VHH binders against Rho1 guanine nucleotide exchange factor 1 (rgf1). Designs and how they scored, part 28

Target 1, 188 residues: Rho1 guanine nucleotide exchange factor 1 (rgf1), of Schizosaccharomyces pombe (q9y7u6r621to808)
Amino acid sequence: KRQEVICEVIYTERDFVKDLEYLRDYWIKPLWASSCIPERKKEKFIRTVFLNALEVQAVNSKLAEALTKRQNYKPIVDNIADIFLEHVPKFEPFIRYGAGQLYGKYEFEKEKSSNPAFAKFVSDVERLKESRKLELNGYLTKPTTRLARYPLLLEAVLKYTDEGNPDKQDIPKVINIVRGFLSRLNVE
Short names: E, the ipSAE of ESMFold2; O, the ipSAE of OpenDDE; V2, 0.75 times the mean of E and O plus 0.25 times the DockQ between their complexes.

## First folded at step 22 (VHH; framework vhh_gocatamig_d2)

Design b110 (from b103 with Y100W; at its last look DockQ between E and O 0.89; V2 from the best seeds 0.00; counts 0 for: pae E 6.1 > 2)
Fold by OpenDDE, look of step 22:
Structure b110 (fold): chain B 188 residues (1-188), chain A 118 residues (1-118)
Amino acid sequence: as target 1 above (188 residues)
Amino acid sequence: EVQLVESGGGLVQPGGSLTLSCAASGFTFSSHYLAWYRQAPGKKRELVAGIYEGGYTYYADSVKGRFTISRDNAKNSVYLQMNSLRAEDTAVYYCARGLWYEGPYDSWGQGTLVTVSS
């Protein structure tokens, strides 16, 4: 059971990173290349809507990579908390992202409603199979929702962790760090 | 006008250390990704290290553990601490402004030469 839960942690982490890469490859990059947003407003718009999503992607890509390497090293993963202890303290980008998320959504909707060229762009991207039938806003919320899920995922691992395993003492530490970030997210 | 001015380059022996500085002006420094690139003679320009607005850093595999990129928003400056320098680190080092490590980079410094030789 522990291994199943660990696999879920690792799988969902990779999935999260892929979601951010979707934002990068199908939204951010194409928007920079597109003329659907006036050039004079393009940078500000992209920064406003997507904020530092790519920084989050960079941070969590390393986490996912480390977890994947651990998973590939042995069929049975003995520990994961050490990896989280290394990477979770770097989750400051989540705070920055969360702080601007509401305004980003507002500006996105505003542009979509007033700029037919951009509206078409949005429609075209969201119709792609890569969107998985999820609108942009569904992806923009993923960083904050993912952050909130870490404690639940890790508690599930902890539940099936033996007393002699270092994760027994280290997972709570990770959870506390994450909760610290979550508390800030709600305030800032 | 956006300006990036590198300094700190010079001649150093293998195993030595050097710190590069890049002074930025003409834009909101704290809102931009910054990077150090280098170009050796006859080689392509390559990313050495990058630092995001929030401070997260990226390093090329060739410099991991030896180089450290940092920024001081109050001074509008980005730094590259280079330790355990090797002959293959010889290059002109450039400071660049971008959005993320993949670019685009719309501003570059003039470069500063680092020569590692015995």
Scores: ipSAE 0.626, ipTM 0.827, lowest interface PAE 0.8, mean pLDDT 95
Fold by ESMFold2, look of step 22:
Structure b110 (fold): chain B 188 residues (1-188), chain A 118 residues (1-118)
Amino acid sequence: as target 1 above (188 residues)
Amino acid sequence: EVQLVESGGGLVQPGGSLTLSCAASGFTFSSHYLAWYRQAPGKKRELVAGIYEGGYTYYADSVKGRFTISRDNAKNSVYLQMNSLRAEDTAVYYCARGLWYEGPYDSWGQGTLVTVSS
């Protein structure tokens, strides 16, 4: 049962990274290449809407890579917290992302409502099979949703962790670090 | 108007240290990814280290643990601390501005030479 929760942690981390890669490949890159946003404001618009999403992607790609490597080497994963202890201290980018998200959403909706070419671009991207029937705003909320989910997932791993396993004492440390970031999101 | 000016290169013995600096002007420094590249004679320019607008860093495997990239947004500067230098680190080092990790890299400095030899 513990192994199944650990597999969920790993699988959902890979999915989160893929969602950020989707933003890069189906939104950010095509918007840069398009003419649907006036050139004079294109850079500022993209930076306002997507913020540092690619910085978050870079951070969490390394976490996903480390988790996947451990799973590939040993099909039964004994420990997970040591990997998280190495990577969660680098989660500062989530705070920067959260601080700008509300204004980014406002600017996105304003442009969509006033620019028919951009509205068509949005509709075209959201119709792609790769979008999985989720609108852009649903993707843009994923970094904050992911950050909040780590304590829940890690507590589930801890529930099935025996006293002799280093994860027993180390998972609470990881959770405390993540909760520190979550607290800062609510203030900042 | 965009300018990137590298400095701090020189001759150093193997095992030694150098700090490279890159002074930036003509753009909103705090909103951009900055990178150090290097080019040895006869080789392609290669990424050494990068730093995102929020401070996350990347390092090539060949320099990981020996080099540290940092940025000072108040001074519009990015730095590369190079420790435990080896002969194979000999190259011209370039500062580059990018929008995100893969690029585009639309601005480059002229470079600063680092020579590591006994």
Scores: ipSAE 0.075, ipTM 0.538, lowest interface PAE 6.1, mean pLDDT 88
ESMFold2 (binder alone), look of step 22: mean pLDDT 83; pTM 0.835

Design b111 (from b103 with H32Y L99F Y101H; at its last look DockQ between E and O 0.78; V2 from the best seeds 0.00; counts 0 for: pae E 7.0 > 2)
Fold by ESMFold2, look of step 22:
Parts: C-alpha cells; sequence; structure tokens
Structure b111 (fold): chain B 188 residues (1-188), chain A 118 residues (1-118)
C-alpha cells in the first residue's frame, strides 16, 4: 500500500510538471507570438494571467526529476522525504503565484469578453486534444491545488511507514514546511 | 522604453574573479526572468545563467559552481559573480529580459567585454 501512495506522489508530480509545460507550449509561447493582444499591452497581459507559472515549473521539474531518478534506481522506493526536504524549501514561488491568481483570472475573462480575436485564440486552444477538455482556468488553479495536496499525499505515505524508516521522522518536517506555505496563502 | 545596461567587464587573470552588473529600467523588473548571455569571437551567443522573477536560478553546465547570478529588485539590477575565471570565459557578456531560460527574450543590453588572460 505504501508503494501505491509513493507511486501516486511521483506520478502526480510528473503530471503537474507536464501541466505547466502545457501552459508554456500551448498558451504562453503561442500567445506571445500572436497578434491577438495589442502589442502595447501583450507583455503585461501575459505576465498578469500566467504570473510566474514557469518559475513554479522550473522548481518542480527538479523535484520530479529527483523522484523519477530514485524510482528508476530501485522500483521499490524506500524513502522520499529526503528528496522533499531538499526541494520544498524552494517553494516560495507558489506564494507569489497565488497572490496574483484572482486578478489574473479577472483580467483573462475581461479580455476574452471584449476582444474577439483573443476569444477565438482561447477557443482554438481549449479545443485541442492536448487541453484534455479543461479550460485555461482549470490549468491556472493547479499550482495552488498541487501545493495543498502535498500534506494529504505525504500523510498517506507516513501512515504506512515503519518506525525504523527515516521517513517516519522526516515526513512530518516536510509537511510542516508545506503547511507554512499554505498558511501564508491565506494572507496573500 | 526598456533599457538594460551592463557594466563591470574588464581584463582579469586566470583564476580571478569579476562581478558584472546590469541596470534595468522601463519595465516592472520584479516580474521578469533575467539572464546573462555571452558571445566569444566566432561563436554564437550562449546562455550563461538566468534568474526567475521569484529568485530561482539556472546555470549552463560550463559555469555551474563558478558563477552566481543574483538580483536586487529594489535597485532593478541583476548581477553575475564570476569566480575561477578561465580563458574560455573570454566573451562579450549581455544582459537579457525574457519569460524563461529557453526564451523568448525581447530585450538585450549592449554588452560588456570580459577578457581572461595572463
Amino acid sequence: as target 1 above (188 residues)
Amino acid sequence: EVQLVESGGGLVQPGGSLTLSCAASGFTFSSYYLAWYRQAPGKKRELVAGIYEGGYTYYADSVKGRFTISRDNAKNSVYLQMNSLRAEDTAVYYCARGFYHEGPYDSWGQGTLVTVSS
């Protein structure tokens, strides 16, 4: 059972990183190259809507790589907390992202409702098979949702962790760091 | 108008150190990824180091462990601390503004020359 939860942690981390790569490849890069937003405001609009999503991608790509490397070395993964302890202190970008998300959503919806060329761009992207029938706002919520899931997933790993395993002592430390970030989101 | 102005280049001996600075103006500095590129004679520009809007850093393999990028949002400045310099580090170093380490980059400075020579 423990391995099932650990595999879920690793798989969903890779999936989260892929979702941020989707934002890069199907939204940010194409929007930057397009003319559907007036050039004088395109830069600010993209920064307002997508914020530092690519910074989160860069941070969590390293976490996903480390977890995948551990899994490739031994398919039965004994420990994960040491990897998390190295990476979760770098999660400050999640706070910056969360602080701007509501305003970014507002600006996105306002432009979509008043700019037919942008509305067409949005419709075209959201109909791609790569979008998996999820609207942009569904992807934009994923960093905050992901941050909130870490305590739940790690508590499940801890539940099945024996007393002699270093994860028994270290998982609670990871959870405490993550919950510190989550608490800060309430005031941002 | 976006402006990026590099400074701090010069002649330095192998094994020495140098700090490059890039002063930025005309945009919300704290919202951008910033990078240092370099171009040696006869070569194309290559990424040296970058720093994301929230402080996360990226380094080319050839400089990792020797160079440190940093930013000061209050001064609208990005820095490159270069230690253990080698002859192959000789190049014109450029500051650039972008979205992430692979680009796109939409603004470049004029460059500052670093020469590593005994």
Scores: ipSAE 0.051, ipTM 0.574, lowest interface PAE 7.0, mean pLDDT 89
Fold by OpenDDE, look of step 22:
Structure b111 (fold): chain B 188 residues (1-188), chain A 118 residues (1-118)
Amino acid sequence: as target 1 above (188 residues)
Amino acid sequence: EVQLVESGGGLVQPGGSLTLSCAASGFTFSSYYLAWYRQAPGKKRELVAGIYEGGYTYYADSVKGRFTISRDNAKNSVYLQMNSLRAEDTAVYYCARGFYHEGPYDSWGQGTLVTVSS
């Protein structure tokens, strides 16, 4: 059972990273290349809507990579908390992202409603199979929702962790760090 | 006008250390991703290290554990601390302003030469 929940942690982490890569490859890059947003406001718009999503992607890509390497090393994963202890302290980008999320959404909707070219762009991207029938806003919320899920995921691992395993002591430490970020997210 | 000015390059022996600085002006420094690139003779320009506006850092595998990129927003400066320098680190080092690791990069410094030789 422990291995199952560990696999879920790793799988969902990779999935999260892929979601951010989707933002990068199908939204951010195409918007930079397109003319659907006037050039004079393009930079500000992209920064406002997507914020530092790619910084988050960079951080969590390393986490996912480390977890994947651990998983590939041997079939039975003994520990994951050490990996989280290394990477979770770097989750500051989540705070910055969260702080601008509401305004980003507002500006996105505003542009979508007032700019037919951009509205068409949005429609075209969201109709792609890569969108998985999820609108942009569904992806923009993923960083904050993912952050909130870490404690639950790790508690599930902890539940099936033996007393002699270092994760027994280290997972709670990771959870505390994450909760610290979550508390700040609610305030900032 | 956006300006990036590198400094700190020079001749150093293998195993030595060197710190590069890049002074930025003409834009809101704290809002931008900054990176160090290098180009050795006859080679393509390559990313050495990058630092996001939020402070997260990226390193090329070839310099991991040896180089440290940092930024001081109050001084509008980005730095590259280079330790345990090797002959293969010899290159012109460039400071660049960008949005993300993938770019776009819209501003570059003139470069500073780092020569690692005994």
Scores: ipSAE 0.664, ipTM 0.852, lowest interface PAE 0.7, mean pLDDT 95
ESMFold2 (binder alone), look of step 22: mean pLDDT 86; pTM 0.867

Design b112 (from b103 with Y101W; at its last fold request DockQ between E and O 0.85; V2 from the best seeds 0.00; counts 0 for: pae E 2.5 > 2)
Fold by ESMFold2, look of step 22:
Structure b112 (fold): chain B 188 residues (1-188), chain A 118 residues (1-118)
Amino acid sequence: as target 1 above (188 residues)
Amino acid sequence: EVQLVESGGGLVQPGGSLTLSCAASGFTFSSHYLAWYRQAPGKKRELVAGIYEGGYTYYADSVKGRFTISRDNAKNSVYLQMNSLRAEDTAVYYCARGLYWEGPYDSWGQGTLVTVSS
């Protein structure tokens, strides 16, 4: 019921942050260090494909940290909206990320089809156990799908929240803020 | 050629304030993470503050609440407002471009000296 949904919120937030750390550690940093993209365009290529993914990681690592700290301090988590109210106003980076995502995907596919050294790099990374059989494009969509998922998860928590719990009043405020961001992305 | 040029360093009394500027050229400024580092004599270079592409900021614990990093994309500039300065803030301050707060950093300015006198 309620605690089960709260645990899902916390666990999936940690998973989302780990997926962004995967992008950092297995894609962005290795590409930065590699020679498979010509030096004259490597910096712009990385910024075009991965955008501000590491900015999103920075924002959401703090949210995940706060949720984990709450869970460690009180084994049964009664409240989450106060943490979300502190952190969701900082979600502007999701808008920047979403604005460039389609062009980034195009540039990634273009380079992969025309650069054999890069194509080999991509194949090598995607074969890693850590990639869990998911292509780069699957990871690159995660910030936008994560943003859209928050209202669904929070509505589920709200459904099982008693009238006297502060989350009853505060979860709708969080959802309103997130839906404001989603409207700016032109996504429901 | 990527260029980062710091300015605004000088001598300040403890408790005083100073604003550092970093003028950038040779790259698309608005798409990059930028940081201020400092290095005191005999010490390792350390991160002071950083600002991401979309404006999210990061501060070292030692300067949080006293220093403010900002950027002006129209002027291709990064600023560090330093308030409540202490003797331990004495260092050469560097502007840097990097991937994120841990680095790697691929471009550095020449530095500007800040001296907090006692």
Scores: ipSAE 0.443, ipTM 0.770, lowest interface PAE 2.5, mean pLDDT 90
Fold by OpenDDE, fold request of step 25:
Structure b112 (fold): chain B 188 residues (1-188), chain A 118 residues (1-118)
Amino acid sequence: as target 1 above (188 residues)
Amino acid sequence: EVQLVESGGGLVQPGGSLTLSCAASGFTFSSHYLAWYRQAPGKKRELVAGIYEGGYTYYADSVKGRFTISRDNAKNSVYLQMNSLRAEDTAVYYCARGLYWEGPYDSWGQGTLVTVSS
């Protein structure tokens, strides 16, 4: 059972990274290259709506990579907390992202409502199979929702961790660090 | 007008240290990803280090543990601290503004020459 929940942690981390890559490749990059947003306001708009999503992607890509390497090293994963202890302290970009999330959504809706070219762009992207039938707003909330899921995921691992395993002591440390970020996110 | 101006290059002995600076102007510095590239004679330009708007950093494997990229938003500047320099670090170093570590990059400095030789 422990291996199952560990796999869930690892797989969902990879999925999260892929979700951010979706934002990068199907929204951010195309918008920078397109003319659906007037050039004079394009940069500000993109940065307002997507914020530092690419920085979050960079941080968590390294986490996912480390977890994947651990998983590939041997069939049974003995520990994951050490990896989280290394990477979770770098989660500051989540705070920056969370701070601008609501306003980003507002500006997105505003532009979609007032700019037919952008509205069409949104419609076209959201109809792609890569969207998985999820609207942009569903992806924009993923960083904050993912952050909130870490304690639950790690507690599930902890539940099936033996007393002699280092993760027994280290997972709570990771959870505390994450909760620290969550506390800040709720305040800002 | 976006401008990036490098400085700090020069001649240094192997094992020595050097700090490069890049002064930026013409844009909101604190919201942009910045990077250092280098190009040695006869070689392709390669990414050395990058720093995101929030301070997260990226390093090429060849410089990990030796180079440190940092930024000062108040001074609109990005820095590259180079320690334990090697002959193979000899190159023209460029600062660049980009979207993220893979690019695209839309602005480049003129470059500063770093020569590592005994």
Scores: ipSAE 0.845, ipTM 0.917, lowest interface PAE 0.5, mean pLDDT 96
ESMFold2 (binder alone), look of step 22: mean pLDDT 81; pTM 0.819
OpenDDE, look of step 22: ipSAE 0.713; ipTM 0.865
ESMFold2, fold request of step 25: ipSAE 0.399, 0.434, 0.422; ipTM 0.731, 0.768, 0.749
ESMFold2 (binder alone), fold request of step 25: mean pLDDT 81, 81, 81; pTM 0.821, 0.821, 0.819
OpenDDE, fold request of step 25: ipSAE 0.830, 0.806; ipTM 0.910, 0.900

Design b113 (from b103 with T28E; at its last fold request DockQ between E and O 0.87; V2 from the best seeds 0.00; counts 0 for: pae E 2.4 > 2)
Fold by OpenDDE, fold request of step 25:
Structure b113 (fold): chain B 188 residues (1-188), chain A 118 residues (1-118)
Amino acid sequence: as target 1 above (188 residues)
Amino acid sequence: EVQLVESGGGLVQPGGSLTLSCAASGFEFSSHYLAWYRQAPGKKRELVAGIYEGGYTYYADSVKGRFTISRDNAKNSVYLQMNSLRAEDTAVYYCARGLYYEGPYDSWGQGTLVTVSS
């Protein structure tokens, strides 16, 4: 059972990174290259709506990579907390992202409502199979929702961790670090 | 007008240290990703280090543990601290503004020459 929940942690981390890559490749990069947003306001708009999503993607890509390497090293994963202890302290970009999330959504909706070219762009992207039938707003909330899921995921691992396993002591440390970020996110 | 101006290059002995600076102007510095590239004679330009707007950094394997990229938003500057320099670090070093580590890069400095030689 422990291996199952560990796999869930690892798989969902990879999925999260893929979600951010979707934002990068199907929204951010195309918008920078397109003319659906006037050039004079394009940069500000993109940065307002997507914020530092690419930085979050960079941080978590390294986490996912480390977890994947651990998973590939041997069939049974003995520990994951050490990896989280290394990477979770770098989660500051989540705070920056969360702080601008609501306003980003507002500006997105505003532009979609007032700019037919952008509205069409949104419609076209959201109709792609890569969207998985999820609207942009569903992806924009993923960083904050993912952050909130870490304690639950790690507690599930902890539940099936033996007393002699280092993760027994280290997972709670990771959870505390994450909760620290969550507390800040709720305040800002 | 976006401008990036590198400085700090020079001649240094192997094992020595050097700090490069890049002064930026003409844009909201604190909201942009910055990177250092280098180009040695006869070689392609290669990424050395990058730093995101929030301060997350990454490094080429060849410089990990030796180089440190940092930024000072108050001074609109990005830095590259180079320690334990090697002959193979000899190159023109460029500061660049981009979207993220893969680019695109829309602004480049003129470059500053770093020569590591005994």
Scores: ipSAE 0.872, ipTM 0.928, lowest interface PAE 0.5, mean pLDDT 96
Fold by ESMFold2, fold request of step 25:
Order: C-alpha cells, then structure tokens, then sequence
Structure b113 (fold): chain B 188 residues (1-188), chain A 118 residues (1-118)
C-alpha cells in the first residue's frame, strides 16, 4: 500500500511536468511563432498569460528526474523524503506563478473574445487530442493544484511508513515547507 | 527596442576572477529568462548559465561550481561571477534573452571578450 502511494507520487509528478511541457510545446512556442497576436504586444501577452510556467517546469523536471532515477535504481522505493527535501526548498517559483494567475486568465479570455485570429488559434489547439479535452485555463491552474496536493500525497506515504524509516521524521519536514508556500499564496 | 549591453570583459590570469555585467533596457526585465552564452575561437556558441524570472538558475557542467549567475531586477541587470578561470574559458561572452534555457532566444548583446592567459 505504501508502494502504491509512492508510485502515485512519482507518476503524478511526471504527469505534472508533462502538462507543463504541453504548455511549452502546444501553446507558448506556437504562439511565439504565430502572427495571431500583434508583434508589438505578443511578448507581453505571452508573459502575462503563461507567467513563469517554464520556470516551474525547470524546477519540477529536476524533482521528477530524481524520483524516476530512484525508481529505476530499485523498483521497490523505500525512501522519497530526501529527494523532496532537496527540491521543495526551490519551490519559490510557485508563489510568483500564483500571484499573476488570475490576471493572466482574465487577459487570455479578453484576447480570445476580441481577436478572431487568436480565438481560432485557441480553438484549434484545444481540439487537439494532446489537449485531452481540457481548456487552457484548466492547464494554467495545474501548478497551484499540484502544490496543494503534495501534503495529501505525502501524508498518505507517512501513514504507512515504519518508525525506523528516515521518511518518518523527514516527510513532516517536507509537508511543513510546502504548507509554508501554500500559506504565502493566500497572502500574496 | 530591446537592448542588452555586456561589460566587464578583459585579460585575466588562470585561477583569477572576473565579473561580467549585462544592462538591459526596452522590456519588462523582471519577467524574463536571461542567459550568458560564450563563443570560443573556432567553436559554436554554447550556453554557460541562465537565470529564470523567479531566480532559478541553470549552469553548464563545465562551469558549475566556478561561475555564479545572478540578477538585480531593480537595476535591470544580470551578472556572471567567474572564479577559478581557466584557459578554456577564453571566449566572447554574450548576454541573451529567451523563453527558457533551450530557447528560442530573441535578443543578444554585442558580446564582451574574456581572455584567460597562461
């Protein structure tokens, strides 16, 4: 049962990183290359809507890589907290992302409603199989949703962790760091 | 107009230190990824270090532990502190603005020459 939760932690971290790569490959890079947004405001529009999503991707790709490497080394994973303790202190980018998220969503919807070329671009991308029937705004919420899910997943791992396992002492430390970030999101 | 202006290059002995600066203008500096690239004689331009808008950093393996990238959003500037310099670090160093560490990069400075002589 512990392994099931650990596998879920690892699998969902990989999926989170893939969702951010989806934003890069199907939205950010194609928008940069397109002419559907006037050149004079294209850079600012992309920055406003997508914020520092690629910074979050950079941070969490290292976490996902470390978790995957641990899983590849020994398929029965005994410990994960040491990896999280190394990476979670680097989660400051989630705070920056959250601070601009509502305005970014507003700007996206405003451009979509007033720019027919952009509306077509949006429709074309959202119809792709790779979009998995989720609108852009659904992807843009994933960093905040992911951050909030870490305590739940880690508490589940802790529940099945034996007293002699270093994770017993270290998982609570990880959770406290994440909860600190979550508290700051509510203030900032 | 986006401008990136490098400074701080020069001649330095092996083992020495040098700080490069890049002054930025014409865009919202605090919201962009910035990088240092270098081009040695006869070689292709290569990424040295990058810094994201929120401060997360990336370093090429060849400079990790010796070079430090930093940014000052109040001064619209990015810096490269280079320590323990080697002859292999001799290159023209360029400041660049991009989407992320693999690019694309849409703005480049003119470059500043760093020569490490033994």
Amino acid sequence: as target 1 above (188 residues)
Amino acid sequence: EVQLVESGGGLVQPGGSLTLSCAASGFEFSSHYLAWYRQAPGKKRELVAGIYEGGYTYYADSVKGRFTISRDNAKNSVYLQMNSLRAEDTAVYYCARGLYYEGPYDSWGQGTLVTVSS
Scores: ipSAE 0.448, ipTM 0.775, lowest interface PAE 2.4, mean pLDDT 91
ESMFold2, look of step 22: ipSAE 0.419; ipTM 0.766
ESMFold2 (binder alone), look of step 22: mean pLDDT 83; pTM 0.836
OpenDDE, look of step 22: ipSAE 0.797; ipTM 0.898
ESMFold2, fold request of step 25: ipSAE 0.383, 0.431; ipTM 0.742, 0.766
ESMFold2 (binder alone), fold request of step 25: mean pLDDT 84, 83, 83; pTM 0.845, 0.842, 0.843
OpenDDE, fold request of step 25: ipSAE 0.871, 0.865; ipTM 0.927, 0.925

## First folded at step 24 (VHH; framework vhh_gocatamig_d2)

Design b114 (from b103 with S31D; at its last look DockQ between E and O 0.83; V2 from the best seeds 0.00; counts 0 for: pae E 2.9 > 2)
Fold by OpenDDE, look of step 24:
Structure b114 (fold): chain B 188 residues (1-188), chain A 118 residues (1-118)
Amino acid sequence: as target 1 above (188 residues)
Amino acid sequence: EVQLVESGGGLVQPGGSLTLSCAASGFTFSDHYLAWYRQAPGKKRELVAGIYEGGYTYYADSVKGRFTISRDNAKNSVYLQMNSLRAEDTAVYYCARGLYYEGPYDSWGQGTLVTVSS
């Protein structure tokens, strides 16, 4: 059962990274290259709506990579907390992202409602199979949602961790770091 | 107009240290990813280090533990502290503005030469 919950942690981390890559490849990059938003306000708009999502992607890509390497190294994953202890302290980008999320959503809706060219862009992207029938807002909330899930995921691992395993002591440390970030999200 | 101007290059002995600076202008510095690239004679340009707007950093394996990228948003500058320099670090170093670590990059400096030699 421990291996199962560890696999869930790893798989969902990869999925999260993939979601951010979707934002990168189907929204951010195309918008930078398109003319659906006037050039004079394009940068500000993209920065407002997507903020530092790509920085989050960069941070978590490394986490996912480390977890995947561990998973591929041995059939049975003995430890994951050491990987999290290395990467989770770098989760500062989540705070910046969370702080601007609501305003980003507002500006997105505003532009969509007032700019037909952008509205068409949005419609076209959301109709792609790669969107998985999720609207942009469904993806924009994923960073904060993912951050909030780490304690639950890690607690599940902890539940099935033996007393002699280093993760028994280290997972709580990771959880405390994550909770620290979550606490800041609520304030900032 | 977006401008990136590198400085700090020069001749240094193996094992020595050097700090490169890149002064940026013409855009909101704090909103952009910045990177250092280098190109040695006869070789392709390669990513050395990158720093996101929030401060997250990336390093090529060849420079990990030796180089440190940093930024000062108040000064619109990005830096590359290079320690334990090796002959293979000899190259023209470029400052670049990009979207993320894989690019695209839309602005480049003229470069500054770093020569590591006895």
Scores: ipSAE 0.701, ipTM 0.860, lowest interface PAE 0.7, mean pLDDT 95
Fold by ESMFold2, look of step 24:
Structure b114 (fold): chain B 188 residues (1-188), chain A 118 residues (1-118)
Amino acid sequence: as target 1 above (188 residues)
Amino acid sequence: EVQLVESGGGLVQPGGSLTLSCAASGFTFSDHYLAWYRQAPGKKRELVAGIYEGGYTYYADSVKGRFTISRDNAKNSVYLQMNSLRAEDTAVYYCARGLYYEGPYDSWGQGTLVTVSS
């Protein structure tokens, strides 16, 4: 059962990073290259809507890589908390992202309602198979929902962790750090 | 008008240290990813280090452990501390603004020359 939860931690971390790469590759970079937003406001618009999503991607890409590398080293993974202890202190970008999210959503909807070229861009991207029938706002909420999910997943791993395993002592430390970030987001 | 101005380059002996500075203006500095690139004579321009808007850093393998990028949002400046310099670090160093570490980069400085030689 422990391995099932650990596999879920690793798989969902990989999926979270892929969702941020989707934002990069299907939204941010194409918008940057497009003319559907007037050039005079395009850079600021992209920063307002997508915030530091690519910073979060960079942070969590390293976490996902470390977890995947450990899984590749030995498919039965004994320990994960050491990896999380190395990476979760770097989660400050989630706070920056959360702080701007509501205003970013407002600016996105405002531009979509007043700019037909952008509205068409949005419709075209959301119809792609790669979007998996999820609207942009559904992807933009993922950093905050992911952060909130870590304690749940890690508590499940802890439940099945033997007393002699370093994770027994270290997982609570990871959860404490994550809950500190969640408290600053006011989602607890 | 976006402007990036590098300074701090010069001649230094192998094993020495140097600090590069990049002063930025014409945009909201704190909202942007910034990077240092370098171009040695006859070589392609290559990424050295980058720093995200929230402070997360990226380094090329060739400089990791020797170079440190930092930013001061109050001064609209980004810095590159270069330690344990080697002859292969000789290059013109450029400050750039971009989306993330792979780019695209839309603004570049004029560069500052770093020469590592006995």
Scores: ipSAE 0.401, ipTM 0.755, lowest interface PAE 2.9, mean pLDDT 91
ESMFold2 (binder alone), look of step 24: mean pLDDT 83; pTM 0.840

